# Ledger of designs, part 11: VH-VL binders against Cell division protein ZapD (zapD)

Target 1, 262 residues: Cell division protein ZapD (zapD), of Nitrosomonas europaea (q82wr3)
Amino acid sequence: MLYSSNAILLTVICYELPLSERIRMLLRLEDLFDKIDFFSARDTSFEHHAVLVALFEILDVTSRSDLKSDLLQELDKQRTMLEGLRSNPEVSEKALDHILQDIRAAFRGLLDIPGRIGGHLRDDEWLMSVKQRMSIPGAACEFDLPAYHYWLNLAPEIRREDLKDWITPFTPIRSGINIVLNMLRNSGKNCCYTAVQGLFQQAGSEHQAHLLRLHISSEFPCVPEISANKYALNIRFVPWRSDHKTEVYEEDIPFELTFCSL

## First folded at step 4 (VH-VL)

Design a3 (from p3 with heavy chain L105Y; framework fv_spartalizumab)
Fold by ESMFold2-Fast, scan of step 4:
Structure a3 (fold): chain C 262 residues (1-262), chain A 123 residues (1-123), chain B 113 residues (1-113)
Amino acid sequence: as target 1 above (262 residues)
Amino acid sequence: EVQLVQSGAEVKKPGESLRISCKGSGYSFTDYWMHWVRQATGQGLEWMGNIYPGDSDTNFDEKFKNRVTITADKSTSTAYMELSSLRSEDTAVYYCARDYSEWLYTGSYFDYWGQGTTVTVSS
Amino acid sequence: EIVLTQSPATLSLSPGERATLSCKSSQSLLYSSNNKNYLTWYQQKPGQAPRLLIYWASTRESGVPSRFSGSGSGTDFTFTISSLEAEDAATYYCQQYYSSPFTFGQGTKVEIK
């Protein structure tokens, strides 16, 4: 008699290493927008507080960048490249048309956004006072922010209406980031490798990667420590709970690795 | 180890609908196309359609377009194929198979196959 | 729709003999820009799922014995088993992935005498 393996315990974990400051910023913003989407749909004051924390972090992350111009340039570059694929028999015309439509929609939306990212929040004196106070450890206490405490005690529907007003102007930025990162993640081929006794080394990589993606089964109780530069890639798998920094997970570990570029 | 595990055998009556599952494991489920192929007893292989689980993009052979629905559940790494308005000619073994190709590339070879699901349609 | 025609329908040989299978396409499977042929070969034993043997017309899949090979270009393709073994008794299918819908040949059954 044959029995099925316990597949419910098996997952594949993706680890991403950005190789440029530009991509690091986009990944950070993606994470913040994901949290905003998740918590804004909820109803507790703690969850709505988390939305404001994430919104304020977006303001900080974008304060020294021309993100709008960067996204517009990247989307136009990708549109041009994708149009060149129309004659390729390996490429789905249907999938190509869908992504091109999404790119055009995001590009149009970005053109319609105000000059600076988050200007609507930066022009709100009350929100900026809340942001400033929240940047100080322990400043989330009731007695430090009585007006904010009042807002947190409003009905969830009222808070969601305010959150929607604060979030909606970021929609074109969110869309642009999602498209660019999706294209980046799908730019490379997944290759299968084995780390012998927890170690993997590859020299002389020819590609100019912007993002490394590593997939490993959760069946292996370890995490990859990745070191990459123009000349070498080193991956060391370490037990996920280790008291010794130099401890290696001493088993042969199959994994997938993808080099991604825009 | 890459594995595709399909749901068990089905016996259906003409006019009913069929739903088969295919659970992927040992790889990044959302980064590979999943195809559905069927084979009648003693006959050749027939492609039905595919899906890219990452964005749910689908393609179908025109013969099945109005009867087939292919979906994927990212959280369970499972693809589904539904075939409606069943006829006796739909009696076949149904396979799911993984496509090596990248996201925008629908054309490639099938490197891993499920074990197959036997479907019998009889009155 | 691209039609693939395989011949012969059945091939009966003794162990150690060379098996040669043909697959002909109704249109060219060669993409001029990358100079690749979009054709693959599968082995199917009774009661089992197909197994990938050859892709890009001539590239052998990892773990596939060296006695299996593919050749050809454009519309004419050949699959060869250099020295037939008992375990090679199966039906072999060619498949094109040049354009959707993906299509298979009708198969060649290889029998061992």
Scores: ipSAE 0.013, ipTM 0.566, lowest interface PAE 8.0, mean pLDDT 86

Design a30 (framework fv_spartalizumab)
Fold by ESMFold2-Fast, scan of step 4:
Structure a30 (fold): chain C 262 residues (1-262), chain A 124 residues (1-124), chain B 113 residues (1-113)
Amino acid sequence: as target 1 above (262 residues)
Amino acid sequence: EVQLVQSGAEVKKPGESLRISCKGSGYSFTDYWMHWVRQATGQGLEWMGNIYPGDSDTNFDEKFKNRVTITADKSTSTAYMELSSLRSEDTAVYYCARDYLSEWFKTGSYFDYWGQGTTVTVSS
Amino acid sequence: EIVLTQSPATLSLSPGERATLSCKSSQSLLYSSNNKNYLTWYQQKPGQAPRLLIYWASTRESGVPSRFSGSGSGTDFTFTISSLEAEDAATYYCQQYYSSPFTFGQGTKVEIK
C-alpha cells in the first residue's frame, strides 16, 4: 500500500545548470526535439503548429554555429575514448558495443548531410515565409497566412506525413545530441551535501565541469538558484512560491550534486 | 537520505514464481545500477544479477539466467526481480543493493546501500 | 568465475584485541592500467543487510570507524580491526567486482568473548 503512495508523494527532482554556451545549446535542442516528438504524434492543428514552432526555433538556435562540425568532433573524441575501454574490467562489452554502434550511426548520418543543419527547411520557400510571419507578433493569423491555414485544416495523417518529411533529416543530429548529453550526464561522481538553512557555499572549486546536476527531494518546496565560477559555487534554495524573490527557504536541505564534463 | 525498501516476506510452493520489489528513494533512480543478491539460511552471499534503470540493460549470473527476470519502472523508482520455477533451494533472504557507479556503460562496482531484505520460503 | 577464499572461518577474540581476516582470490584483482584492486569488504550482523566498510581494497567508506582497515594487492587481501569492540561481532565478507559474475567469499565470523 505504501509503495504507490510513496511513488506519488516522494520523487527526486533533477536540476541541470549548463556551464558553457555549447552545452546550453545542446540542452535547448534536446528540449525542442522532445516537444517535436510529443506534438507530432498527436492530432490537432494546434499541436502540429507547436511542432513547426519548435522546428523554427531549432533553425534559430543553430543559425550562428556549425553544430554538425561540433557534433562530429565530439562523437569522434568519445569514440576514441570508448575504444580505449575495451580491456577495462569495469566496462560492459555489450553496452560498449551498443554505444559505439550508435556513435558510428550518428557520425555517418551527420557526414551525409550536405551543407548546414536544417538546409532542407531553409530551402523550402513556403516554410520560410511561415517562419518569417510567425516571428512578428500578431502577424501569423489566418488572414496573414492563408496557405498555412489551409495546411492546418488538412486531415491529421496528411499533416503528419509532411511533419515526418521535415523532421526525419534531423535524426542524426538528435541522435548525436542524445549521445553527447547522455555521456555528459553520466560522466561525474555524485556527492551528498546539506544546505544549512537553505544556503550552500563551496569555495576554491577548480572544476572544468560543463554541466552541474542537482538532485533534491520534492518534499522540499523550494528551487535551487545556482551561481558558479572557477573560484566558487553558491547555491541558494528559495521557496518556489515566494512574494519576495530574495527569500531563502530556511530549513536544512539534503541534496546531491554532480559535476559533469566531456 | 538514500533508502531501498523491499516488498514483504513470501511463502511459495515448488514450481511457482516469485516477484520482489525494491523501491529507491533519496537519489536519482535511473543513474545507478541496481543489484540483486540472495543469502540462503546460514550460507554466504550470492549475486544474481543487475539492471541499469535508465535503459533497462541487465546482466545475470549464468546459473540464474534462464529463471531470473529483472525489470525497473522509472515512474515509481522501483526495481523488480522475478524468479520462476521455484525450488526448495531458492529459500533465502533476497536483497536489492545499489551500485556506487552512476556510469551507464560501466558495470561492476561495490554496493553502497542495501535493502532490508525479503525472506522467501519455498516448501511443499 | 573468480573464487574468493576467506580464512579463518571463525575468529574468537576479546575486546581490545586485533582481528586479522584474510581473503585470497583465484586470480589477480589488480587492473594494471589504473592500479586499482577490485575488492570490497562488508560487515553483516545477524538479521541485518550487509554494510559496506572498505572498497578498492583499502579505501574506508564514509562513516566507518578508523579501527577498520584493508590492505593487500593482486590475489592476497587482509581486513584488520585494530581494537575490537563488542559491536564488531559480525560476519565479514569480501567481494570482487573485477569480472562478472560478482562473487563473495564464504565469510569470516568474528565473535567477541
Scores: ipSAE 0.048, ipTM 0.555, lowest interface PAE 5.8, mean pLDDT 86

Design a4 (from p3 with heavy chain L105R; framework fv_spartalizumab)
Fold by ESMFold2-Fast, scan of step 4:
Structure a4 (fold): chain C 262 residues (1-262), chain A 123 residues (1-123), chain B 113 residues (1-113)
Amino acid sequence: as target 1 above (262 residues)
Amino acid sequence: EVQLVQSGAEVKKPGESLRISCKGSGYSFTDYWMHWVRQATGQGLEWMGNIYPGDSDTNFDEKFKNRVTITADKSTSTAYMELSSLRSEDTAVYYCARDYSEWLRTGSYFDYWGQGTTVTVSS
Amino acid sequence: EIVLTQSPATLSLSPGERATLSCKSSQSLLYSSNNKNYLTWYQQKPGQAPRLLIYWASTRESGVPSRFSGSGSGTDFTFTISSLEAEDAATYYCQQYYSSPFTFGQGTKVEIK
């Protein structure tokens, strides 16, 4: 072999399609918490503003759901299921004990939260006034939020201390979401398929899925358009920069597909 | 297409260490267990250990536990097996193999195998 | 450790004949909760890596010809090639994944006359 194999790819892209609103909400919250972690560690006013935007969006996403009760119920269900695996010879006792410990910690933390998720922010009149104005499609100028403008001009370590106080009460929620989504993502088996001339269709599914995960090599300059219902799964691979045409990427495309459920 | 590509043949002296690589491609590297199995000269297959690249969880056969180290690099989709304090009886073909089992499992059956790395230990 | 004993050591047969290989485990490989036997069969040709043929004692891997089959439960397992072809000349290994360390049988060499 004089040259590196061009058939061997180091990068695989994962696409996730939530098949229920419950899972869609959990994925949205995961993304928001990831943004909070990334920007809160930084020191510019713009980055700390992004943290507050994400925090307020969490409040909006959770406003009509009893997420705390949902997570408590799911974590207890997963704990029971995992404890049943102790007799399975294929299961790593070390990994099992670790995840069970994480579940117990998250469950305890959730129980310690009084009332609704984000109540500490919802009871803060100043933050709620900031949220209200920040939700305006046009950016509210500094004259409309002088106290917020003042906060953005404080030293970054002062802002980070405030952010910490606002973020920390969400730790059990974030932990619970991470555990549930991890269980969901690892609930199914990856199966290898080929989209013939960019097209793949499968009638029904073996089990009712809550999440579809698709892995494809970045070697193929295309994106999956996934359509799923109780009767059929249709995947069309389209060029990612195709002038937004509906043209299919006309190659046979190998990919992995996983049907995930809780 | 799923492929496991191993590093090339090694010639070592007793007391040295070896490190061989296994590069996975065509699948989600972090979602499958990777096993190391050797076939010593004149002997059958011996399981050495495994790793789940997603969380670096490892398991080993006690026979190798104090000499073997298994690691994985997610960014390059490559698993490594290092064997220290080499002896002449470590002369073998070393294979990596992918496990179809789920993330939490200690392993199952091996559906794809690397091509093997021949290791000769002599002085 | 679970010990797997294969027999016979060598089988010499003609094309079209039936090959029957045995694998015996020192302890049961049947897990009662899922009713599955944690046993696999691999084919290895000289100079090549092993190839998965059968898993869960009787499930045939995708792409493996129907002439290969596995049977048995608990401690006694059988691998059968219903009609030998020249390309089936190889060493066949059983392997258990019931408990760590995973172990292999010593192999049965199938030779074709």
Scores: ipSAE 0.015, ipTM 0.534, lowest interface PAE 7.5, mean pLDDT 85

Design a6 (from p3 with heavy chain L104I L105V; framework fv_spartalizumab)
Fold by ESMFold2-Fast, scan of step 4:
Structure a6 (fold): chain C 262 residues (1-262), chain A 123 residues (1-123), chain B 113 residues (1-113)
Amino acid sequence: as target 1 above (262 residues)
Amino acid sequence: EVQLVQSGAEVKKPGESLRISCKGSGYSFTDYWMHWVRQATGQGLEWMGNIYPGDSDTNFDEKFKNRVTITADKSTSTAYMELSSLRSEDTAVYYCARDYSEWIVTGSYFDYWGQGTTVTVSS
Amino acid sequence: EIVLTQSPATLSLSPGERATLSCKSSQSLLYSSNNKNYLTWYQQKPGQAPRLLIYWASTRESGVPSRFSGSGSGTDFTFTISSLEAEDAATYYCQQYYSSPFTFGQGTKVEIK
């Protein structure tokens, strides 16, 4: 079956499945920082509200983890591994030096963070009161948060100055996460496969990946449902909209799969 | 998608200088070596030199070292090759080509080529 | 500098026939540390830029038909087209990237009768 329409954006869609809690947290933080970058550059009160929602979620995601220590340890481990590749003729010395410089810069920036990640926000009594109220469904109208309502009615330039002050201290964390995730995504070899009649199963002795990456053309109107355990990987392609959840997209589907590990 | 687009054909007289451009698109221009290769009439492919646009580091074949200059403009993702003191034997098709790289892995072979620039040197 | 010698200069065959091209290096292109051969094959059709077909002596570039293959190690390399098609009429070049300056063979012209 072949679809031809100007309404279809033909692209390659990447699906990522984290297989560890650590990687799941890093992917969540990456998404939140991407939203912060996008919305903080814009002008409306709604967009700046979205930045604060994302910042508060970062505080929640990081509240029970030693993210700084974890990133420092991972970056140092990766630096040591990469330094060992200098004599490998398959490795670009230019690319290697660039990555090592980025690692050193992120490592230094993380070391310079005083105290706990997000401490500057946690020490702000007003922001914490806003966060507390926003966590209650339906209890964040203008009469519930008059000081926040005042802030939302300030000129965009004033709000942006505040956002910059709140966001900038996270720069080393964002850099560290980006470096670690980029290394993870580039750690595996992509392989081409075909799901016969929408089904793919790979029986292996073991799959010790931290992240699975699946690439499929948007020309196939289906979504991969991935399940992985110690002994097997199962991928079932289903129509992206279906009245029956168990329905399979009954065509042979070419796709790429990468097993990624740190 | 990766694409390399070169400037148009040139007709030159002996003693003049040549300048060819190669614009890269669809990839991170500063992270890949760009090579210049020519194919002279009656001869095979001949490597001239390369440049790493990220820091402007260059390498040349000894045959061209005193006549060739390779530069890159990061803002326009464009590499340039200049060849001075032209001779009739410089009549050739000139190609730019991208060095293979996948993250830190490199083979230094040429995975994408420009369309070529025909250069005729005659009196 | 490393010199690459290709043979034959010209090969004329009919569609469906097997084409075998040779490339010999003046020095070994095998790096003992990674056990890889630094040799690439390109196809050049009249009026076109060269196209990458094979790298690391035997690895086929993405999108290149399976009838094209490379083999060999050290100083002796072979490029094979298992069943010639009309669109395969071209000049084929080997290239080494073991050391600078990078060098090419003189090419083998494949003609279809």
Scores: ipSAE 0.017, ipTM 0.531, lowest interface PAE 5.9, mean pLDDT 86

Design b10 (from p1 with heavy chain E101T, light chain S32R S33D; framework fv_spartalizumab)
Fold by ESMFold2-Fast, scan of step 4:
Structure b10 (fold): chain C 262 residues (1-262), chain A 122 residues (1-122), chain B 113 residues (1-113)
Amino acid sequence: as target 1 above (262 residues)
Amino acid sequence: EVQLVQSGAEVKKPGESLRISCKGSGYSFTSYWMHWVRQATGQGLEWMGNIYPGDSDTNFDEKFKNRVTITADKSTSTAYMELSSLRSEDTAVYYCARVDTFLSGYYGMDVWGQGTTVTVSS
Amino acid sequence: EIVLTQSPATLSLSPGERATLSCKSSQSVLYRDNNKNYLTWYQQKPGQAPRLLIYWASTRESGVPSRFSGSGSGTDFTFTISSLEAEDAATYYCQQYYSTPYTFGQGTKVEIK
């Protein structure tokens, strides 16, 4: 017998709004690294091409920030806080040691980076030539990049070895970002609210927040449009697939809201 | 090519100390954990401890805590394992092995030394 | 200390047959932060160092033939060789990286008839 149930079609969707440039950059990098993890585990030339696209975007994102210094400071802060938990009998010693090992590995790896993040790729003349050509619309055809076309036709195992060499030096960056974002996401209280007729307004920020997280049931076919500044928070729920005119979703919508800070 | 090369076979008497070296080449020595694993003849694998050469952070199995010392020399890309107060049950093949970190996590010992045979007998 | 128990102790099979090896952990080796199982599988032939075959419970190491696969999560793990080759005669070990001390199973010996 087959089972049918509307409950298995319902999920809780999380929407995240970064309230600072620092957190916006970390979320962008997290997304890029997630894509790299996904596509590098596959074996087609198209999937490995997607890895290089994401790696090149990481180079662009990191060129505009003092990310190494920022991560080192935050990791040291988190390490100090977590070491303070060692005497707490309710804290899993093994889980704590694993988190501390990840923090130490990320911190050590960051310290070992000579110069700028991604320097190993920026110093690779062939990869930089591929990046340059890929930035030009229609210029990544086989006749435009014959050496890259050759690489794409190598056995998947050979390409995967190269990808591993290009990706692995980012491990401390990836780990540092994951640790910081995990701490950020777990920093606030989940509070339940109701948007009356699709609208929710709140004066000012109740916390010095760096990230706003909103959870809503997929049973409501709408998306939150969030506007936040130091004076006001406004959330407007709109049909996810609106007609030719923008309209509020005119129902009372229960949702959860969390203000997160480091 | 990434390679780990260990020092040669040792014959020791009970009560003596053992020192084995493991030289890494072809990779960033300070960016990978170095583990020590031993195996008695016909028996399974037994983890002894590890070191992160970049900051000399170490971990040990409690069985060896008072007898084992693991060190690393960044300038020569060489890790060392010393085991004191040897007894006959320390007769084993001793391996060093590298552990890589990939993106956001740890994964297995991907490169191993050739092994160092140690015999402890009177 | 996390204890890994492997079964069976020995498998004696003919070329082309499927080998299925079990590894059970006394505690979960699923790491919450990255949702990965910190469990690896190694192949060891007599007189040689172990060779990494599978990491994160189910990911094949580069250069490892597709006939080798891993599955499972938490405390119950399986290692499979879909079509046994003569060169696959070896002892296979599971190992956990979830917590120190890192521990190995006692091994499963795969013999070719």
Scores: ipSAE 0.000, ipTM 0.394, lowest interface PAE 15.6, mean pLDDT 83

Design b14 (from p1 with heavy chain E101T F102L L103W; framework fv_spartalizumab)
Fold by ESMFold2-Fast, scan of step 4:
Structure b14 (fold): chain C 262 residues (1-262), chain A 122 residues (1-122), chain B 113 residues (1-113)
Amino acid sequence: as target 1 above (262 residues)
Amino acid sequence: EVQLVQSGAEVKKPGESLRISCKGSGYSFTSYWMHWVRQATGQGLEWMGNIYPGDSDTNFDEKFKNRVTITADKSTSTAYMELSSLRSEDTAVYYCARVDTLWSGYYGMDVWGQGTTVTVSS
Amino acid sequence: EIVLTQSPATLSLSPGERATLSCKSSQSVLYSSNNKNYLTWYQQKPGQAPRLLIYWASTRESGVPSRFSGSGSGTDFTFTISSLEAEDAATYYCQQYYSTPYTFGQGTKVEIK
């Protein structure tokens, strides 16, 4: 038979729903740091512009939060919990030592940050002027930001050196977020369910989850619409493209659900 | 090479003040607690206080609280201990020592300064 | 706040003998949430700064000979030198870091005959 390897890709798609403002912020920051890592390694002025946009967004997201304090408290809490596992002979001592070493490095790096997160960028008058002008709709043309236009025309190697200087001070924050989110994602028990004719309802229970993770096969061309509170969970699978917002994907859909907590 | 180097010996009169320095090298100065411990001639070890240079958090023994001040300068990787209103009982060898800060506690004072001999007499 | 009492004050032994030192705390230095004893042992030779030997009551510091060991939990702790060598002549101190102010025992002097 004629087989098209590009017509259908069967993968598992993970959908994550943060159930607290704190976790929502960490997920947003994770995405921004992922974009920074991806684009800073590339060569074009457009890609390096994307890095600065993401850096400025991190400043905005963290401007009125106690993120450093929150991460320090969470890392210390997780360390205490993991140290308690040393008395359990079924727990790998080497694996435990590895994660505890990572927590220690992130914790100490966070303590080393003087003042507020991103202070090194906030103290840079030129970068702050660029950020201010970029916040104006349509501003990014060469006549609006001539010094920035000059920077974009520098050799990629020179731009990467500057980006490295601006990015590196965020390393402990990035590490702390990665550790906390990895522990959160690995905290819950995976359970298998079936949405009957695109609908799933679970009621009469209370949970302390901070993150809900849903895994579904890409063979089903639909997306989950999740509504959750501490007593009830409702999931509606809707076609990923639809003219009618009330339309349900009318097939029995197997999926996996994990309630994650720290 | 991790090292703590203290300032030289001091001779003081009662009522004067003392300032001892402790310079760290070979490690991340802001990632470790710096403790101050003294030892009178022929006596045991006595903890005075500590500082975490990363955020300047300090703790003191109440016995010294009104007389001791501990500070740290990140730019020179140097900790300072000042003791005011000196009396003959303050005659001792003063040590600085570093401690790993993780585990909501300490792994122990693993690196010590060479000590600063202080004599208070009139 | 926490008082550490060491015994004996002086211990005189010959090379090859076992030395056993006691340290008793006025209150528990065991943190139940992580099951750790916040107690260390130091060696101090005349004219020198102390040297860390044991932390977490029983964990040997890197570079410290295997003949040195620590044991105990809560309020009763023991430091042992399994086979005494001439270079082990020193004063040994226990110290707690469970709460401030951190405190030391009065020391046990080990002498080699």
Scores: ipSAE 0.000, ipTM 0.382, lowest interface PAE 15.9, mean pLDDT 83

Design b15 (from p1 with heavy chain S31R W33Y E101S; framework fv_spartalizumab)
Fold by ESMFold2-Fast, scan of step 4:
Structure b15 (fold): chain C 262 residues (1-262), chain A 122 residues (1-122), chain B 113 residues (1-113)
Amino acid sequence: as target 1 above (262 residues)
Amino acid sequence: EVQLVQSGAEVKKPGESLRISCKGSGYSFTRYYMHWVRQATGQGLEWMGNIYPGDSDTNFDEKFKNRVTITADKSTSTAYMELSSLRSEDTAVYYCARVDSFLSGYYGMDVWGQGTTVTVSS
Amino acid sequence: EIVLTQSPATLSLSPGERATLSCKSSQSVLYSSNNKNYLTWYQQKPGQAPRLLIYWASTRESGVPSRFSGSGSGTDFTFTISSLEAEDAATYYCQQYYSTPYTFGQGTKVEIK
């Protein structure tokens, strides 16, 4: 029988702070696609309703951006940088080829999307009418949306076929986001620090990060409040339940920090 | 929080095989290469090989290529090193150590296991 | 394979003194495209695993005291401890990661009188 020096209930919690609106949007979209994957595989009408709510939020999140062009530019930039590593004698050629193939596949898939992302949903008059009515508080009862109520009462297998048709065109977008965020999260060096009496400050005009990742043990019942600009990084650990007080968690807290950039 | 924990000491006879485990915790196991390095009593460090757990890509020092096998189990965050056809000169402390992936541009072995003492005696 | 040669084999110094360790490579470990030297330095105390101190020949690892420094390029590298402390008694190894097989120098033992 094996013993662990750590309690099984203790975990490491990762906090991610996007430092740009572009990365914030990608993280929101990742969360929405994760929910779509989870709920679309299940059987209840409530779970399939959650899929449509998430799909409609994707349309709203992307309505003011040219996400396709942004992803194409980022993937091409990453491809060029990675191809430059082929002459580096210690870089695994097999690992490099694998990620380059994934990038090329996502890039090609994005090129094949006509117009803006989500156009197939925006051109569906029935779905757009459902979206419009769902945006009105309290207006999604069965008597407000009889055709949608009918759809929710169809067999789960039939609903999944419809969901698949609505979700599948987003596959290149989903793949592109996953590749970009994976590259971002794997960039940068993980460093260990201690917040003295709940406070950590670091001067730095040199960090050009797009994402901060902070890891802390769940044994410390506190949450990091992070503020960063080109001059300084300030982290303030506060009790996770604050009674509207601005007190810090007054203990020395070990944590890990990674500055991630594309 | 980041730790590498190795299996316990081994005593072997010449011709037998050795299998050592190295369990990672507190980090993304598939992001980092896992290296195996040995050290004979009173001697220097000798690199044996590595594995990238994300795709199972392996590299070895030619002197070990026909005897060493390195594997990784993503589900348990554990790397394994097996050395066959043991000789008395394989008596050493064996270490696992992680190295960040190519994308970070960082290549130091920043976290090491505690070491596994292996004695091979006739 | 790239051979790393460290000198001296042993340094015996008093606290407060400067220690200077050499590492010479049989082949350049400078990658011209990024202008980086693929060389690290480790500290090993008896009965313990090695500890990373320096990477990229001159970049100090997080948490490593400022008295430790690295310099050099191509084939000739130097590791310096500006003011020795009692806890610095250890064997120091250079290692190249320019090409596989990765290789270590034979080590320099630093003793405190």
Scores: ipSAE 0.005, ipTM 0.458, lowest interface PAE 10.9, mean pLDDT 85

